# Ledger of designs, part 24: miniprotein binders against q9rrp1

Target 1, 274 residues: q9rrp1
Amino acid sequence: MASLNSALRTAQHVRTATRGALLWGYEQKLAREVKANGKLPRHLGLILDGNRRFARAAGLQREMGHSFGADKAHEVLQWCLELGIPSATIWVLSTDNGSREPAELAHILSLLEREARQLAVDPRIHANRVRVRAIGQHDNFPPQVLAALNNLEESTAGYEGMRLNIAVGYGGREEIVDAVQSYLRTQAAQGATLEQAAENLTPDAIGAHLYAADQPDPDFIIRTSGEIRLSGFMLWQSVYSEYYFCDVYWPGFRRVDFLRALRDFQGRDRRFGK
Below, E stands for the ipSAE of ESMFold2; O stands for the ipSAE of OpenDDE; V2 stands for 0.75 times the mean of E and O plus 0.25 times the DockQ between their complexes.

## First folded at step 14 (miniprotein)

Design t8 (at its last look DockQ between E and O 0.09; V2 from the best seeds 0.00; counts 0 for: pae E 15.0 > 1.5, pTM E .329 < .8, other shape alone 6.914 > 2.5, unsure alone 66.548 < 70, SAP 82.814 > 70, off the site)
Fold by ESMFold2, look of step 14:
Order: C-alpha cells, then sequence, then structure tokens
Structure t8 (fold): chain B 274 residues (1-274), chain A 81 residues (1-81)
C-alpha cells in the first residue's frame, strides 16, 4: 500500500508539471501569434482593479493587495517593452480614492514614492529610453512623493522610446475641467474676449489641453476585476478605444491574460464572423 | 552528480510507468493528452542527457509545438463546457 500511495503522489506531481508545461507552451504560441500579427496598441490604457478584493480573498491586509498590485505593474511594463508597445497609461490612484482610510492612502502614496524612485534608476527604463510622466492633480501630495515623481520625470524627459504615463490623483472629469481652464487662460493671454474664446472652442482645442496631449489617444483599454465600466478613465481620449474587461483581480493578472487581451484587440479589425 | 541525476530519472520513469497503467484503466481523454505530452517531454530529456547534441534544440522546439497544440485542444474542450 505504501508503494501505491507513493506512486499516486508522484502521479499528482507529474500531472501538475504536465499542466505547467501545457500552459507554458500555450503562452509561447500566443506570444508568437501576437508578434506575427504585428498590430499592437499604439497607446494601451490599464485600469488596475481588484487589489482590495485580492487581499480579502487571501486573508491579507488591504495594504498588501496594493503592494502585490505594484509588483504586477512591473511585470506588465516588462511585457509592454518586450512587445514594443509604444505608449501606456496606468491608473494607479483616482481622485475618488482620496476618501480611503488614511493608513491605506498613506501606504499607496509611499508605494508610489518607492516605485518612482526605483523607476528613476531602473536599467530597463534607461536602456529602452522610456519617457515617464505623472498625470493628474498632485498639489496635495506629500513633498517626498512630489520630489520622487519630479525626479523620475526629469531623468527621463529627453527619452523618445516608449512613453509611460502614471495616472495618479487622476479623474477624467477633473482632467476635462483642467483642460477647459487651461484653454481659457491661453485665450485670455492672447487677448481674446470671453465671446471670442467661446467661438474658438472646438473638440480639438480641448484635446490640445489634456494632460498628455502630445500622445495619441488610447486605442485599447484593459480593466481587471470583471467590472464593466470606465469609472472616468481618460473620458475624452477614450471615445474610440476598444475595451477589454478581464475577470481577474489585478495582482493575479498573468502574461497569458495580457496576451489574450492583445489577441482580442488584433481580431477586432479582422472579424471573420461579420 | 550526473550519476545521481540519472538515478533520479530512472526512479521517476519506474513510477511514471506504474501511473501510466493506472491512468489507462481510468480512461480520461484529457489525462491521456497530458500523459502523451509528458511522455514526449521525458523522451526528449532522455535524448538530451544521453547524447548532448546541439541538434536536440530542434527536438525541443517540436515538443513545444506539440504542447501548444494540446493546449489549444484543452482550451477548445473547456469552451464546450
Amino acid sequence: as target 1 above (274 residues)
Amino acid sequence: DEAELKQKIERAKMLLRFLKRAIEWAGDPILRWAEKALEQAEELIEKLEKKGSPKLRKELQRIAEELRELAEEIERLKEED
């Protein structure tokens, strides 16, 4: 009986290893297909949802969920670099999240400081000439967080490779208000009256005053956690974006999930059923 | 060190042979697909260690392609559930 139990135990290990090999092979096939197709998002948007629920499901404090979420963001950056995706925007903290428990918010901001400092010296950032920007409303951030973000932006400002936007303190309605205010200030500086500014207002005029107006609009947006809504993410710019809603929490977002999303994006221009 | 690895491989082969008989009695198609993929991977590992030829990288690529096909079939079977 001991020999049979040992054999069954070995069988379970072999079954597990075989499943791992099959998943690896499928992932490699997907990666080859995505690369061979060649159509990639020119600007990928990522709504990082599910950190809290991931922590709750694991019996961990909410702060750990955000920590694991930050680790996952590093993995996704690597995947974007490997595929050559030229622009990405990651939504880290919304304006609404400012009402969270103070300890949780403080932890998120301390993670942001740490991640900004790490990115500023990250060999991948410099080797791939990634230009990193923070977009959103930052006036009320602690000085050390602002200093870390400024240093990251300054150290990469001349890069012309991949563009990475970190949306922190970001809300789409607030972005539109900021853009209108910026437009009006520009019109006033040019001597325009209110009536002339109103006459000159166009969609393109507002678009030129958005936070990252020098980049193309996002063409593909991924949201994790199964929520089917945008929650204000890039409201103006996303009007023609393709959307992908993934039913996993962000810390559990795997490379195979990412590749499936890209395959889906590629297939939307080639609908054999329609 | 190499002799130790060869001993472990032989023990694993013996236990795998016993498992293979037990699974054949159960007859699960998905398990048979996974079992075939594992047998091919095991054979490739054996060839690599016995010969040590750089041409065996081509064999590894063939096994990876067959594993890819198996993953596709498993995905199709899961979608029909």
Scores: ipSAE 0.000, ipTM 0.161, lowest interface PAE 15.0, mean pLDDT 75
Fold by OpenDDE base, look of step 14:
Structure t8 (fold): chain B 274 residues (1-274), chain A 81 residues (1-81)
Amino acid sequence: as target 1 above (274 residues)
Amino acid sequence: DEAELKQKIERAKMLLRFLKRAIEWAGDPILRWAEKALEQAEELIEKLEKKGSPKLRKELQRIAEELRELAEEIERLKEED
């Protein structure tokens, strides 16, 4: 009996080690191939979907799904830095998510506050000179959350490394409305009539007033959870984006899944409507 | 046959040491070495199943199924590459 149980335990260890070695080796292969190709997104969009479904599938509380989702965002930031992706936008909270259960929203906002405070002191942010911004409508956020976001933005405002946008209270239609309102206010401040403001309104004029107008449009948008839709994510900017829909819940998104997505992007011919 | 079981255990330990060493060797050969280690682990499991108790056979069969799923995933990954 003891020898058979030893053989079984050894086989289990060999299985586990083999699985780990294969996955690691494949990730290293993919990472070399992706780096060797050199065609990376200038701006990566990420729709962070499946946190609640992950928690449910794991038999966990919804809150744990959001916590693991935040941990995964830190991993993805690391992967972006390691590959040298110049800009990323992560969609954490939509405007429509305000209709969620008050307890879930309060948890997400408390998590956002925690993560913003952590990022503001994260050695990776400072060492890589990552400029972090929150994008969206934040006027209704709790003062402590706003203070944490503002401190993160201020602490990184002078950095010229990677651009990280955290889309919170973000909606793509709301961003367009805010951009048009900002344009109209600028035209009015210049003494333009409403007719002149209408005549001067171009796609570029709207683009100049978007939340991240100082960055290129997203080249590539990854969505997790198997859902094949943008849901308004970077609605204006996504006109020439490539899309990748991964059938993995966000907290389960692996480095291999990220590298596969980038390899898929590298294989695409971006014609820009030509 | 306790002597044969002991030899199989030592072979499995050798494979485990090989896999650990292969992980330390960050390079292209790691996949091919891991695949070869997988095949050898499957052969070892199959040889253990034939001589084990019904309970041991069932547990080894489950490990073999999981190894095959991993092998198939690797082949899918290679076809996508």
Scores: ipSAE 0.035, ipTM 0.480, lowest interface PAE 3.0, mean pLDDT 83
ESMFold2 (binder alone), look of step 14: mean pLDDT 67; pTM 0.518

## First folded at step 15 (miniprotein)

Design x1 (at its last look DockQ between E and O 0.05; V2 from the best seeds 0.00; counts 0 for: pae E 20.0 > 1.5, pTM E .523 < .8, placed apart)
Fold by OpenDDE base, look of step 15:
Structure x1 (fold): chain B 274 residues (1-274), chain A 81 residues (1-81)
Amino acid sequence: as target 1 above (274 residues)
Amino acid sequence: DPEELQKLLEKAELMLRFIQRALEWAGDPLLRWAQKALEQAKELLQKLRELGNPELEKKIEELAERLKKIAEKLKQLEEKE
């Protein structure tokens, strides 16, 4: 009996090690294929979903799920830099998330402050000249969170490398309202009447006043958690986006899952309504 | 069950990563959560030891030594507040 258990155990270790090596070899092959194709998104959108579900499935606290979600965002930033993706927007917190339990929201905001402070001193941000911006409605955030976000933006404002947008307090309808308000204020400052402002209102005029309007529209949007919806993420800008829905909770999103998504994008024929 | 053992090991590794991250940022509420995660990770390692899988023994010892170093760092942070 002891020899059979030892042989079965050795066979399981060899199977696990061989599966690990096969998975690694497959990932490296897939990375080479994605790089060799060269068709990458100019702007990648990421809807970070499933943090709480991940924690629940692992038998962890909800807050650990958000912390591991932040760690995963750092991994994805690294993968974007390694591939040379020029722009990314990550959706961390929606306007609708304000209805969360006060303790969970306080934890997410404390995590955001921590991650903003980390990014402001991250050697990868500075070495790659990554320009980071927070986008959304965050005026009502705690002063320490706003200070950390502003310091991150100021510390990177002169950088011309990858553009990273962190969508916090972000909603796609709210962004359009803010864009129209910004447009109207600009028209008023130019001495336009309300009638002239209405006549001059075009899709491009709204587009010029959106958050991160100095970046191209998202070519590709990835959502995790198996949910098949945008939930208003980049509502205006997503008109010609390709979509990829991954049935993996965000903290469990792997480099192989990311590379599979990019390979899927590379196979898309982007007709733009033609 | 080997799958149950693997899930317990993965859970313990996740808890250790959380505690390590909490130690890097040394701020409440993360420290209180790190303490709770520390106790849960100790319980998981104890359960893994009691299940007596010789293949996991080396990994359990590695995790136990990591957990000890984490506990020492947590204690040093608590003594400074």
Scores: ipSAE 0.019, ipTM 0.417, lowest interface PAE 5.0, mean pLDDT 84
Fold by ESMFold2, look of step 15:
Structure x1 (fold): chain B 274 residues (1-274), chain A 81 residues (1-81)
Amino acid sequence: as target 1 above (274 residues)
Amino acid sequence: DPEELQKLLEKAELMLRFIQRALEWAGDPLLRWAQKALEQAKELLQKLRELGNPELEKKIEELAERLKKIAEKLKQLEEKE
């Protein structure tokens, strides 16, 4: 009995190690293929979905799913840096999330504070001169969260490398409204009447007033958890974006999944961008 | 206070059970999660021990022993990694 039990444990260990080695080899081959092709997103959008469902499937509290999701975001940042993706926007909290239970929202905001402070001293951010911005509506965030986000933005404001946007308190409809208000204030400051401002309004005028207007529109957007919709993510800017909907939950999103998404992007014929 | 202490004990027990499940899969994200969760569970049980509720003391010690076993198993898995 003891001999059999020991042999079964050994066999499972060997099978796990062998499977890991094969997956690693495939991942390295795929990474070489993606790099050799050379076509990478100029601005990658990421809709992080499935944290709560991941926790539920693993029998964990919802708050742990969000903590796993934060850890995964650090991994994805590393993958973007390794490949040289010049811009990324990660959607971590929508304006609609305000309907969540107060304890869950407080945990998410506390986690955001910690992660922002950690990023502000992260050697990868500074060594790669990553410019980090928080985009969205932040007026009602706790002061300690605002301070952490402001410190992160200020400490990276002069960087000219990769641009990382953290969409927090973000909704696409709200962004459009903010852009229109900004446009109207600019017109008023120039002495324009309402009729003149209406006559001057163009799609480019709105685009110039979006939160991160100094960056190119996203050309590739990945959403995890299998939902096939954007839910207002970068609603104005995504007009020519290619979309990839991955059926894994965000905390389970592996590097091989990321590389498969990029290979799919590389195989697309973007007729609007030709 | 007694009802809140019972909720905290249930949270600690749930965390320890989930860490045990995660050790079966041995993936890098799950191993990192397990280490982080174990540290959080240690902190929670220490807080509960400091409160000194005699109605819950037996359960707290039961969970502390389970935590010790899990920590030993995680250490073994990390050495093989």
Scores: ipSAE 0.000, ipTM 0.125, lowest interface PAE 20.0, mean pLDDT 79
ESMFold2 (binder alone), look of step 15: mean pLDDT 72; pTM 0.613

Design x2 (at its last look DockQ between E and O 0.03; V2 from the best seeds 0.00; counts 0 for: pae E 17.7 > 1.5, pTM E .532 < .8, other shape alone 19.205 > 2.5, SAP 76.218 > 70, off the site)
Fold by OpenDDE base, look of step 15:
Structure x2 (fold): chain B 274 residues (1-274), chain A 81 residues (1-81)
Amino acid sequence: as target 1 above (274 residues)
Amino acid sequence: DPEELQKLLERAELLLRFIQRALEWAGDPLLRWAQKALEQAKELLQKLRELGNPELEKKIEELAERLKKIAEKLKQLEEKE
């Protein structure tokens, strides 16, 4: 009996190690295929969903789920840099998330401050000349969070590498309202009447006043958690975006899942309504 | 159940990763959560030891040594506040 149990254990270890090696080999193959195709998104959108559900499934506190979600964002940044994706927008906090429990919101804001301070001194940001911006409505954020975001933006403002937008206090309707308000202020500063401002209002005029208007529209949007909706993420800009819905909670999102999403994008025929 | 043991191990690894990150960026409320995560990780490692799986023994001892080093660092931070 003892010899059979040791042989079964050795066979399980060999199976687990072999499965790990096969999965790694598959991931490396998939990475080569994605790189060799060369059709990458010019702008990748990411809806970071499932942090709380991940924590609950692991029997962990909600706060740990948000921390692991931040760790995953750093991994995805690395994967984007390794592939040469020119722009990414990550959705961290919505306008509607103000309705969360005050303690959960305070934790997310403290996490955002910490991650902003980390990114401002991250060697990968500086070495790759990553330009980071916060996008959304954050005027009501705690002063220390605003200071950390502003320092991150200022520290990277001169960089011409990858563009990273962190969507915090972000809503897609609110962005359109802010864009129209910015347009109207620009028209007023030019001495335009309200009638002239209305006559000059075009889709391109709104587009020029959106957050990160100096970047192309998102070619590809990935959402985690199995939820099949945008929830207003890049509402204007997403008109011709490809969508990928991954049934994995954000902190559990793997490099193989990312590469599968990119392979799926590569297989799509983008007709732009033709 | 081997799947239950694997889930307990993964949970312990997640807790240790959380505490390590909390120590790298020390500050309230992260330290309070790190303390709680440390206790939970100790309990999980104890439960894993009691379940007595020889296949996991090496991994349990690796996690226990990581936990010890983390606990020592956490204590050194608490003594400075």
Scores: ipSAE 0.337, ipTM 0.707, lowest interface PAE 1.6, mean pLDDT 87
Fold by ESMFold2, look of step 15:
Structure x2 (fold): chain B 274 residues (1-274), chain A 81 residues (1-81)
Amino acid sequence: as target 1 above (274 residues)
Amino acid sequence: DPEELQKLLERAELLLRFIQRALEWAGDPLLRWAQKALEQAKELLQKLRELGNPELEKKIEELAERLKKIAEKLKQLEEKE
C-alpha cells in the first residue's frame, strides 16, 4: 500500500538523519579528547590498502579505486595538518605492486603525476611549509612522472614545517640493500678496505644511509583493509612503532576512524608503561 | 527496495565523481576509464529513472544534469586531440 510505503520511507529518513547527527557529535567529542590529550605521533606511517576492493564492493571496476584512494590521501593530509602531526609517510606503490598489469600500472603512474603536480601548487603545502619527498626506487618511471616528483621536491625543499614522504616504488628490503650499498661506497671513498668496512658496520651506519635518514623513526603505523602485517613498510625504522590495523578499505577511511586510531595510540603508554 | 535504491544512487555518485576527477587530467589512461564510467553511469541513470521513485526524483535529475555536462566536456576533450 502507498500509505505504508510512504510511512516506511519517512521513518528511514528520520533514522538516517538521527544517525548522521550522532556520528557527527561523536566525532567532535573524539576530536576534542584527542586534542586535549596532546600526545600525537611524531612520525605517522600510513599503509593505504583496499583501493581495488573498495571499487569492487561498490560495483565498479577495480582500477577506479586508485582514484578514490588518491582523493582520500588529500583528506588525511588535511587532518594531519589540522592536528600538527610533524611527519608522515604514505605508501602509494610498493615494489610488489609494480608487478601489476601494464595498463593498471600506467593508470597508477598517471595518477601519481597528477597528484604530484597538484601538490606542488597546493596552497596548503606552501602555507604550512610542508617539505615533500618521494622515497623509493624511481629510475624506471616515465620521464613525466620523474619530472613531476622532482618539481614537487624542489619547490618544497627549503620548508621547515611538516615533512611528508611519499613512498613510491618502495620496498623495505630494497631500502636496506640501497643503504648498505651507499654505506660501502662511502667507506670505499674514505679508503677503507672491505675488512675495515665490515668492522665499521653498525645499526647507526645503516640508519644514516636510509632514504629519509634525517627524520625520526615512525612511532605509529596505520594499515587499512584489515590486513595484520606490515609487508616491509619501513622495515628497518619500525622496530619500536605502535601498530593499528583498521578493517575499513582506504577510500572509506573516515576522520572518525583516524581519530579512533589516534586515541588508541594515546592509550598505549597506560597499557604497557605500568 | 529503499536500501537497494540507495546503493544504486551511491554507485552513480561514485561514477560521476570518478569522471569529474578524470576530466581534470585528460591523459590517455584516464580518458579510457572515463569513457567506460560514462557508459555505466548512463545505463544506471536510465535504470533509476525507470524505477520512478518520487522521493528521489530531484536527486536523480541532479545526477542526470551532472552527467550531461560531464559527457559534453569529455567529448570536447576528445575533439581537441
Scores: ipSAE 0.223, ipTM 0.661, lowest interface PAE 4.6, mean pLDDT 84
ESMFold2 (binder alone), look of step 15: mean pLDDT 71; pTM 0.602
ESMFold2, look of step 18: ipSAE 0.000; ipTM 0.122
ESMFold2 (binder alone), look of step 18: mean pLDDT 71; pTM 0.596
OpenDDE base, look of step 18: ipSAE 0.019; ipTM 0.360

Design x3 (at its last look DockQ between E and O 0.01; V2 from the best seeds 0.00; counts 0 for: pae E 22.9 > 1.5, pTM E .549 < .8, off the site)
Fold by ESMFold2, look of step 15:
Structure x3 (fold): chain B 274 residues (1-274), chain A 81 residues (1-81)
Amino acid sequence: as target 1 above (274 residues)
Amino acid sequence: DPEELQKLLEKAELMLRWIQRALEWAGDPLLRWAQKALEQAKELLQKLRELGNPELEKKIEELAERLKKIAEKLKQLEEKE
């Protein structure tokens, strides 16, 4: 009976090790295919979803799901740097989080503060000259969170390498309203009448006032957790975006999943022309 | 000229709508813009009243009431300036 139990544990160990080796080999093959093709998103959008469901499935407190989600974001940053993706926007907190319990929101904001401070001194950020911005509405954030975000932005403001946008307190409709307000304030400062401001309003005028107007529009957007919708992520800028909806929860998003999404992006170009 | 009067009413309504939104944002450039736009809207409504079209009188009175509320709001904001 003891010998049978030992044999079963050994067989399970061998199967686990074999599965790991096969996955590693497939991942390496896929990485070579993605690199050989050479086409990468100019601006990758990431909708991080499934943190709470990941924690529930693992029997963990939902706050731990957000902590694992933050760790995963660091892994994805590394993958973007290794491949040379020039711009990425990650959606970490929407304006609609008012339905969350106050303790959960406070934990997310505490994680944001910690991660912002960590990024500000991260050798990878400085060695790769990553320019980091926080985009969204931050008026009601605790002062310490605001200070951490401002410090991160200021310490990287002169960098010309990869651009990383952290969408926090972000909603696409709110971004459009903020852009229109900024446009109208500029028109008013120049002495324009209401009629002139209305006549001068174009899509490009709105685009110039979006949070990260100095970057190209996203061309590829990945959403985890199997939901097939954008929920207002980069609502204005996504007119030409390709979308990829991945079934895994964000903390379980693996490098092989990332590479499969990129291969899919590359294959769309072959199917759709130039 | 009923076509001219209808176009002027639509213009007045658009101006009042934008002035009201500008006052919601409140700032020195927006307040100065709102003052100028409010003067133009007052002149337009006065022109409409002088034409005396009874078919449009009800709509003109509705816009005049909206103008009055906007002017009161602007006066309050100017005192905070």
Scores: ipSAE 0.000, ipTM 0.114, lowest interface PAE 22.9, mean pLDDT 80
Fold by OpenDDE base, look of step 15:
Structure x3 (fold): chain B 274 residues (1-274), chain A 81 residues (1-81)
Amino acid sequence: as target 1 above (274 residues)
Amino acid sequence: DPEELQKLLEKAELMLRWIQRALEWAGDPLLRWAQKALEQAKELLQKLRELGNPELEKKIEELAERLKKIAEKLKQLEEKE
């Protein structure tokens, strides 16, 4: 009996190691295929969903799910850099997430501060000249969080590499309202009447006042957690986005899952309503 | 409480599954996570041992052996960097 259990344990180890090696080999093959195709998103959107569900499924505290979600965002940044994706927007915190338990929100904001400080000194950010920006309504954030975000933006403002937008306090309706308000203020500063401002209001005029309006619209949006909805993520900009819904919680999102999503995008015929 | 022990055991098993999965997927960023998760799993196993439930002893030992193998695999990955 002892010999059979040892052999079964060894066979399980060989199976796990062989599965790991096969998965790695498959991932490397898939990475080569994705690179060889060359059709990459110019702007990748990521809806980071499932952190709490991941923690629950792992028997962890909710806070650990957010921490692992942050670690995963660093991995995805690396994968974007390795593939040469020019722009990415990651949705970390929605406007509606302000209704979370105060302790959970405080943890997310403290995590955001930590991650912003880490990114501001990250050799990958500087070596690749990654321009980082926070987008959304975050004026009411704690002063230390705002200082960390501002320092990250300032430290990277001159960079012309990959563009990374961190959507925090972000809502797609709120962005459109902010864009229209910014448009109206610009028209007023030009001496336009309210009537002239209304006549001059076009889709492009709104688009020029959106967050990150200096970037192309998202070509591809990935959402994790198995939820099939955008929840207002890049509501205006997503008009011609391709969508990929991954049935994996964000902290469990793998490079192979990312490469599968990109391969799926590469197979899409983008007609733009034609 | 037997239910609290069972919840701690399930938590430790879940953590070990995730660490093992992380080590199967590991590039470098997962090593730091796997280390931290390994420490937390060790603390959970220590708490389970201190609670001294003889019905869980065999399961705690099985988890401790899995944890040792995970720790060895982590160390082998760290020595390659």
Scores: ipSAE 0.000, ipTM 0.254, lowest interface PAE 10.5, mean pLDDT 83
ESMFold2 (binder alone), look of step 15: mean pLDDT 72; pTM 0.607

Design x4 (at its last look DockQ between E and O 0.02; V2 from the best seeds 0.00; counts 0 for: pae E 15.7 > 1.5, pTM E .557 < .8, off the site)
Fold by OpenDDE base, look of step 15:
Structure x4 (fold): chain B 274 residues (1-274), chain A 81 residues (1-81)
Amino acid sequence: as target 1 above (274 residues)
Amino acid sequence: DPEELEKLLEKAELMLRFIERALEWAGDPLLRWAKKALEQAKELLQKLRELGNPELEKKIEELAERLKKIAEKLKQLEEKE
């Protein structure tokens, strides 16, 4: 009996080590294929979903799921830099998430403050000249969270490398309302009447007043968690986006899953309604 | 079950990463949760030891040394409050 258990254990270890090496070899092959194709998104959208479900599945606290979700965002930033993706928007907190339990929201905001302070001193941000911005409605955030976000934006405002948008307190309808309000204020400052402002209102006029309007629209949006919906993420900008829905919880999202998504994007024929 | 051992090991590694990250940012409530996660990680490590897999022994020792360093850092933070 002892010899059979030893042989089965050795066979499992050889299987796990060979699976690990095969998976690594496959990932490196896939990375080479994605790089060799060269068709990358100019702007990558990421809907970060499944943090709580990940924690629950691992038998961990919900808060650990959010912390691991933040760690995964740092990994994905690294993968974007390594591939040379010019812009990314990550959706961290929606307007609808304000209805969460006060303790969970307080934790997410404390985590956001922590991650903003980390990014402001991250050597990868400075070395790669990454310009970071928070986008959304966050005026009602705790003063310490706002200070950390503002310091991150100010610390990177002069950078011309990768653009990273962190969508916090973000909603796609709210963004359109804010854009129209910004447009109307601009028209009023130019001495336009309300009638003239209405006549001058075009899709491009709204687009110029969206969050991060100085970036191209998202070419590709990845959502984790197996949920097949945008939930208003980049609602205006997503008109010609390619979509990829990954049946993996965000903290479990691997480099191989990211490379598979990019390979899928590379195979898409973007017709733009033609 | 080898799959149960791998899941327990993964869970212990996740808990250790959480605590290490919580210790980088010494602030309540993260420290309270780090303490709780430390005790849970110790229990998981003990369960992994009791399951007596020689192939995991080196990994259990690595995790035990990480847990020790975590416990020392937590103690140093508590002595500063």
Scores: ipSAE 0.256, ipTM 0.621, lowest interface PAE 2.1, mean pLDDT 86
Fold by ESMFold2, look of step 15:
Structure x4 (fold): chain B 274 residues (1-274), chain A 81 residues (1-81)
Amino acid sequence: as target 1 above (274 residues)
Amino acid sequence: DPEELEKLLEKAELMLRFIERALEWAGDPLLRWAKKALEQAKELLQKLRELGNPELEKKIEELAERLKKIAEKLKQLEEKE
């Protein structure tokens, strides 16, 4: 019986290690294929979804799901840097999240503060000259969160490497309204009447006043958690984006999933409706 | 327990199948993993032989032949490195 039990333990160890090694090998094969193709998104959008469901599936509190989601965002940043993706926008918190329990919202905001402080001193950010911006409406954020976000933005403002946008307190309809307001203030500062501002209004004028107007429109957007909706993510600028919907919850989003999405992007014709 | 022994043989066959796939995808970490996994598979088959179940002897020898072929392939891949 001791010999049989030993054999069973050995078989289980090898099975676990074998599956891990085969998944790793497939991932390396995909990475080689993606790199060999060479076509990468100029601006990758990421809709982070499934943190709460991930925690529930693991038998954990909701707050832990958001913590694991933050850890995953660090991994995806690393993958973008390794591949040389020049711009990414991640959607962390929408304007609609005011309906969440106050304790959950406070936890998300405290995580945001922590992550912003950590990014501000992260060697990867500085070594790769990553320019980090927080986009969205932040008026009602706690002062310590605002201070952390401002410090991160100021610490990286001169960087010319990868651009990372953190969409927090973000909604696409709100972004458009903010862009129109910014446009009108610019027209007023130039002495334009309301009639002149209306005559000067074009799609390009709105585009120039969006939160990250200095960056190209996203060409590829990934949403996790299986929902097939964009929910207003980069509403103005995503009109011609390619979309990829992944069934995996965000904290469980693996490098192989990321590479599959990129391979899919590489295989697309950017066709538009007739 | 013949039922558990049969499941163990199924696991051994799965181990060899995974090793064969790993050698197909070749790379230093996979080759090192495959070498370790091959030694564990040899150990498992030796333990199965020691249990002496005549009903499973043919299957054990089938797996032993696959193991031998895997070892030869791994040796060839290591020599190219």
Scores: ipSAE 0.000, ipTM 0.245, lowest interface PAE 15.7, mean pLDDT 79
ESMFold2 (binder alone), look of step 15: mean pLDDT 72; pTM 0.618

